# VH-VL binders against BTB/POZ domain-containing protein At4g08455: the designs that were tried, part 10

Target 1, 243 residues: BTB/POZ domain-containing protein At4g08455, of Arabidopsis thaliana (Mouse-ear cress) (q6dbn1)
Amino acid sequence: MRCISCREEYLPRNAGTCKECYVEAGETEEELKREIDDLKAKVAFLRLSSSLDHGTSSTSRSFTDVVLIASEDNAGSPPIPAHKSVLVSRSPVFKAMLENEMEESLSGTIKISDVSYDALRTFVYYLYTAEACLDEQMACDLLVMSEKYQVKHLKSYCERFLVTKLSPDNSLMTYAFAHQHNAKHVLDAALSQIVENMDKLTKREEYMELVEKDPRLIVEIYEAYLSKQVNTAAGGTSTSKTS

## First folded at step 17 (VH-VL)

Design A2 (from A1 with heavy chain S99N)
Fold by OpenDDE, look of step 17:
Structure A2 (fold): chain C 243 residues (1-243), chain A 121 residues (1-121), chain B 109 residues (1-109)
Amino acid sequence: as target 1 above (243 residues)
Amino acid sequence: EVQLVESGAEVKKPGSSVKVSCKASGGTFSSYTISWVRQAPGQGLEWMGRIIPIFGTARYAQKFQGRVTITADESTSTAYMELSSLRSEDTAVYYCARNPIFYYKHGFDYWGQGTTVTVSS
Amino acid sequence: QSALTQPASVSGSLGQSVTISCTGTSSDVGGHNYVSWYQQHPGKAPNLMIYDVSKRSGVSNRFSGSKSGNTASLTISGLQAEDEADYYCSSYTDSSKWVFGGGTKLTVL
């Protein structure tokens, strides 16, 4: 029979599509499903809980009622204008801060500590657009901010980005970073990288430093490693019985 | 903008100790490593050691082993370098420098302004 | 660890090209691509110019890096007066440390 998709001849046991095309179609379907889910999540994030339909795409200064200031030692960073309604809708922490008639609510000024102007600007921009241009450092900074202000969508975005930047060389440090900032997806990915490269990484000075820092993390690594080894051994025995 | 701000100039006597600070601003302190590099007058750059704040562990150049201590305080985003048993040869500008953890082997992307330490009798 | 080997000084005329070499060992320059170059003007902190042997860090395309064996090279084309400075190479090492070259003074004639 000829495959309807690739027109190659395949064994008649397959219902109109060759195994390769079927697998490819399945992969495409899964990818599309992921994309749809991501878009849904973005739409949900951008949906304002308050009746105030402030344009989700504009950082317009029009009718802003709050400013955010990066409180770094550098006196003089420009304030970033925003709308309280947007902040409250995107962050439970801002909601709590602004609903309790705290000084920030009354003054219309929110001071954000331990953040650069660029990171703060990017953070605020994301609250309006669900978009950010990230490098590794910006992703780390925004991840920390997202955790602090409980912006889950941003945190997930940063984690996904950082996962794509994982390598055997940075995996140990990333693993520790992920633990410190409760970045579960990054943690799992880093752990996977470590386990796959145990033969090399255990010989590195950074590994010894991790041992010195927190032996509990090392136990976790070895548990994961052992689990993988057991699963691999179990899979190998099943293939030998069918031959 | 990311900045590394170091403590002010120091004048010390031989045999004493000096502690230099490096405050990092504009980023997540746990997301990078801090190195200390010194430069004697008219001389080249000399790497002294580094700390990984998230690990709390430091490593030193062999030349300074036993005489230098590098520490970090995450709560203040500040790294410290203490050099003991000072000699005239330790007169130098001391720099702190940063490496992000995702590419910590690639190079020092930000530097402090430097701290001049003068050791004189 | 011993410093990487650089020429003490190099000179070139305006508009010309110069190359600065940095020679290490198989445990640093020759072992991987973690070689960086720094420019330092008098009284200033070093500035990262090149990383990963050949990647520019926000600097002019006049600056380029390469490596062959245990020797890395920084080439500056179209020399300008502002290029007069000290240049240092650096490498990560197998012992998870850093090493610098001795530095090269570039004079623009």
Scores: ipSAE 0.856, ipTM 0.944, lowest interface PAE 0.6, mean pLDDT 90
Fold by ESMFold2, look of step 20:
Structure A2 (fold): chain C 243 residues (1-243), chain A 121 residues (1-121), chain B 109 residues (1-109)
Amino acid sequence: as target 1 above (243 residues)
Amino acid sequence: EVQLVESGAEVKKPGSSVKVSCKASGGTFSSYTISWVRQAPGQGLEWMGRIIPIFGTARYAQKFQGRVTITADESTSTAYMELSSLRSEDTAVYYCARNPIFYYKHGFDYWGQGTTVTVSS
Amino acid sequence: QSALTQPASVSGSLGQSVTISCTGTSSDVGGHNYVSWYQQHPGKAPNLMIYDVSKRSGVSNRFSGSKSGNTASLTISGLQAEDEADYYCSSYTDSSKWVFGGGTKLTVL
């Protein structure tokens, strides 16, 4: 009999598809389920609470009531018009700022220092669309902004992107970066990279620099390494002791 | 709009020190490293050392060990390079340059315009 | 520490191709090292052209990098007058230090 999907022959007791095609279809189904979950989270993020802005506020920057400015070292950057309702619905920090802070609420201007115009524009675009064009540097910039403004959906988005860009070469610095910015998913992935490559990484100058920075981070690395070795040993049937 | 802005040109006497600043803007300071590279008139590029701001640690080329100090202030996104015991041979343009931590080994994606340091008299 | 060796100068005619070599050792070019290339016009800071020997950094398709053994190469096709500049290679060595080549002056004829 031939598999109707790949047309390879299989044993008669298997109905219609071979084992390999059945497994491949299952893996594709898992990918699609993840995409559906991501889209559901995006839709939930984009919904405005207690408001029927029926496409008019979401589709036009007309009737904007606030501007954001990349200020100080970015003087002369264009203002970015926005809607307070969108900012407040996406960020508890903007909610507190615009509902309780006299200067920002009255002036209609939010000045944000230490970010590029491109990063601020991308950040605001994400608040409206749940989409951002990322590279590694933009993901770091937006991750820091998302932590500052408590935009958890964007933080998760940036973390997922950065995890895909992790390598042994960048793992030590990324580990420290993730610790400083409370990026748990990036932290766990960087730690895994370090543990898996410990024999090479402990020889690098950057490892000694991490020891200089914070020996407690080194303790965390070794605890994770030892935990992996104990789990491997616990799975075996042979245990000996030295007395 | 990533920018590295260096401090202005300096004229120094032999035996003195110079401290050049490099203010980074348009990016997250903790997500990249800063190197200092100099270029004497008519000559090539020479790496002096670098700092990793997320670690707060610096390392130097052997030629400059004991004469150079590189520091960073994360709160102002500024790196500093101080070169002591200046000689006439230290007359050069001094560049700061960065590389992101995810491309740590891939060279320097942005450079300052350079600070001319002249050592004479 | 070792410097990377580049030819002092190369020349090419408008519209032709030119290749600039950068030779080092297994500790700075030949291993898993990344070789990057910079263009520098007079009075200007260096500009990164290639940051990965196997991949071109977001620069014109006319610029490409390659590596074989202990030698990396920058190839510039379709030469234009503005390509006349100094070109430097660099790498991050196995001893965790940056090194540069001596530079190559490209003259467009």
Scores: ipSAE 0.767, ipTM 0.872, lowest interface PAE 0.8, mean pLDDT 83
Fold by ESMFold2, fold request of step 21:
Structure A2 (fold): chain C 243 residues (1-243), chain A 121 residues (1-121), chain B 109 residues (1-109)
Amino acid sequence: as target 1 above (243 residues)
Amino acid sequence: EVQLVESGAEVKKPGSSVKVSCKASGGTFSSYTISWVRQAPGQGLEWMGRIIPIFGTARYAQKFQGRVTITADESTSTAYMELSSLRSEDTAVYYCARNPIFYYKHGFDYWGQGTTVTVSS
Amino acid sequence: QSALTQPASVSGSLGQSVTISCTGTSSDVGGHNYVSWYQQHPGKAPNLMIYDVSKRSGVSNRFSGSKSGNTASLTISGLQAEDEADYYCSSYTDSSKWVFGGGTKLTVL
C-alpha cells in the first residue's frame, strides 16, 4: 500500500494512510482546536473587560459616543449605544460617515432604515465579538447589512451559512437574491445548482417568472450551461481502437 | 419582530373592487414570498395567489385569474391584493402569509391578522 | 390544483393520540413534495405547526408529521384541551400553486 498523504509504502491497513500520517493529522487537528479555543478565550476576555466596567449605565461606564436606531419598528426601537472607534474599524462606510463632518458625526445618532431592531442588535454585536447566531432569515438580513456597510467578514460568514441551505428547489430565487445583493459565493453555488438541474428547473413556473423580470440573468445561466456542455463534449469519453 | 400588518376591514358593494395591504416588518422583503389566502364564513382556507418580490412577479389560482391583482412595493415592504368585480360570495377574511425563499415550499411561517371584507348592498 | 382530502372531524380523549390524514396525489402530497400543517383556533389566523414531515421547529414535540405514498399524517400525542381546533394541511404542488385540505375539526373529549 502507498500512503495517500506522504506517499510512503506501508503495510495494508483499511484506510490508505500510514499510521504516522494518521497520527500527524490528528495532532494537527488538535493544534488547530487549541488555537481556536485560544482565540475564543481572547474574544471572551475582550467582552469581559467591557463587562467588568458594566454595572451602571452603559453610556457612563462604557464611554459610548454614538447610538444606532432601527427606524422601521412600529413602536420605535431602543437606541443601541456603541463606540465610533469600533464602527470605524470594522466598516469603511461608518468611517466615511463618522470621520467626515457628516450629520451622524455631529449628532452622535445613526438612523438605519429597513432593518429590524433584532437584526441591528445582532449586527452591532458581531462588530464587537465576531459572533452571530444565524438562521436563514437572519443570515439574509445580515448579508444585506454587511453589503451596505462593507463588513466583509460578516458577509462571508453569512454567505457560508446560506450556501449550506441551498437546494435545487430554492436555487432560482436564491440566485436572484444573491445577484441583487452582490453575494458572490451564494451566487456561484446557486448557479451550480441551476446548471446541474436545468432540465427540471426550466419547466417550473419560477423559471418563467425569472425570464419575465431579468432576461440577462437567464443569459448568464445559459452561458454557464454552455460552458459545461462544451467541456463535457470536448473530452470525457473513451475512444475504442478496435474495428 | 416579524409582523405582517394588514389594512382595516372594508364594506363594499357588488361590482366594486377592494385593495388590501400587507405591510411586512422584521425581515428583508426580498428574502421571502407573499401569498393571499381567504376564508369565507364557516369555510376552509383558499389560496388566491402569491408574489415573489425578488422577481417582482405574481401568479394566481385558476379560480381568481382575471379578477385578482397582487403587487408589491419593496421600498415600503408592502404587498397588495386587489379583487375586482366583487360578489356576495367574496365576503371573507383575507389573510396575507409569507414563505422564506430558502424553504418557500415548506408552508407559511407568518400570517397577517386578517382583513374582513363584506360585500353587501 | 388537486383537492386534498381530510376527514371532516376526529376526536380523542385527554392524554391519547390522534392522527389526522391528508390525501392527495403524486403531484401535491406524494413524491418529494412538502406538506405543512396549520392549527386554527376560532377567530384567529392559522398557525403553522409542521412545515416538513421530518421537522417540528418552534412547536411542541407532541406534534409530528409523517408521509406514506400520497397520504400525509399529523399526529398529536398527549392530547390537551387547547389542542381542540381546526387543522389544515397544505402543499406546494408540481404546478407551482398552493392547495389546502378541507380542514379537520379536532374535538378533545
Scores: ipSAE 0.758, ipTM 0.866, lowest interface PAE 0.9, mean pLDDT 83
Fold by OpenDDE, look of step 20:
Structure A2 (fold): chain C 243 residues (1-243), chain A 121 residues (1-121), chain B 109 residues (1-109)
Amino acid sequence: as target 1 above (243 residues)
Amino acid sequence: EVQLVESGAEVKKPGSSVKVSCKASGGTFSSYTISWVRQAPGQGLEWMGRIIPIFGTARYAQKFQGRVTITADESTSTAYMELSSLRSEDTAVYYCARNPIFYYKHGFDYWGQGTTVTVSS
Amino acid sequence: QSALTQPASVSGSLGQSVTISCTGTSSDVGGHNYVSWYQQHPGKAPNLMIYDVSKRSGVSNRFSGSKSGNTASLTISGLQAEDEADYYCSSYTDSSKWVFGGGTKLTVL
């Protein structure tokens, strides 16, 4: 039979498509589903509570009622104007800060500690657009900020980015970082990377340093490693019975 | 802008100790490592050691083993280098330098301004 | 750890090209691509110029890096007066430490 997609001859057991085209179509479908989910999440994130249907698109400095200032160490950085309504809608922490008539609410100034101006600017921009240009460092900074201010959408965005930057070389550091900042997706991905490269990573000085720092993390690594080994052993026995 | 700000110049007697601080302004302190590098007058750069703040562990160049202690305080985003049993040969500018954890093997992207330590009788 | 080997000095005329070598061992320069180059002007902290042998860190395309065996090289093309400085190579080591070269003074004639 000829494949409907690629027109190549395929074995009759396949329902109108060759195995390759079927797999490719499946992958495409999964990708589309992910994209749709991402878009839905973005739309949900950008939804302002019904009272503020003001088109979020224009970072217009017009009618800003709050400014964010980066850490005191950045004496001289310009304040970043924002709207309380946007901050409140995007972050439960900002909501709490601004609703409780705290100094920040009264003064219209929010001081953000331990953040660079660029990171803060990018953070605020994301709250309006759900977009950010990330490198590894910016992703780390924004991840920490997202955790602190409970911006779940941003945290997920940063985690996804950092997962793409994982390598055997940085996996141990990333694993520790993920633990410290409750970055579950990064943690899982880093752990997977470590488990896959245990033969190499256990010989590194950084591994010994991790052992010294927190032996509990080492236990977690080995648990994951053992789990993988058991599953691999179980899967190998099932394929031998069908031949 | 990311800055590493070091403590001021020090004048010390032989046999004494010096502790230099390096405060990182901005960024996530746990997302990079800190190294200390010194430079004697008219000489080259010499790596002394590094700390991984997220690990709290330091490693040292063999030359300084037992005489140098590097620590970090995450709450203040500050790294410290203490050098004991000072000698005249320890007269140098001491730099702190940063390595992001995602590429901590790649290079020092930010440096402190340097701290001059003078050891004189 | 023994310092990486650099020439003590190099010189070039304005607009010309110069190359600075950095020779290590199989446990540092030759073992991986974690070689970086730094520029240092008098009285200033070093600045990262090149990392991972050949990747530029926000510097002019006049600066390029390469490696062959245990020797890394920094090439500066189209020499300018401001390029007069000390240049240091550095490498991560198998022992999870850093090592620097002895430094090269570049004079622009």
Scores: ipSAE 0.858, ipTM 0.945, lowest interface PAE 0.6, mean pLDDT 90

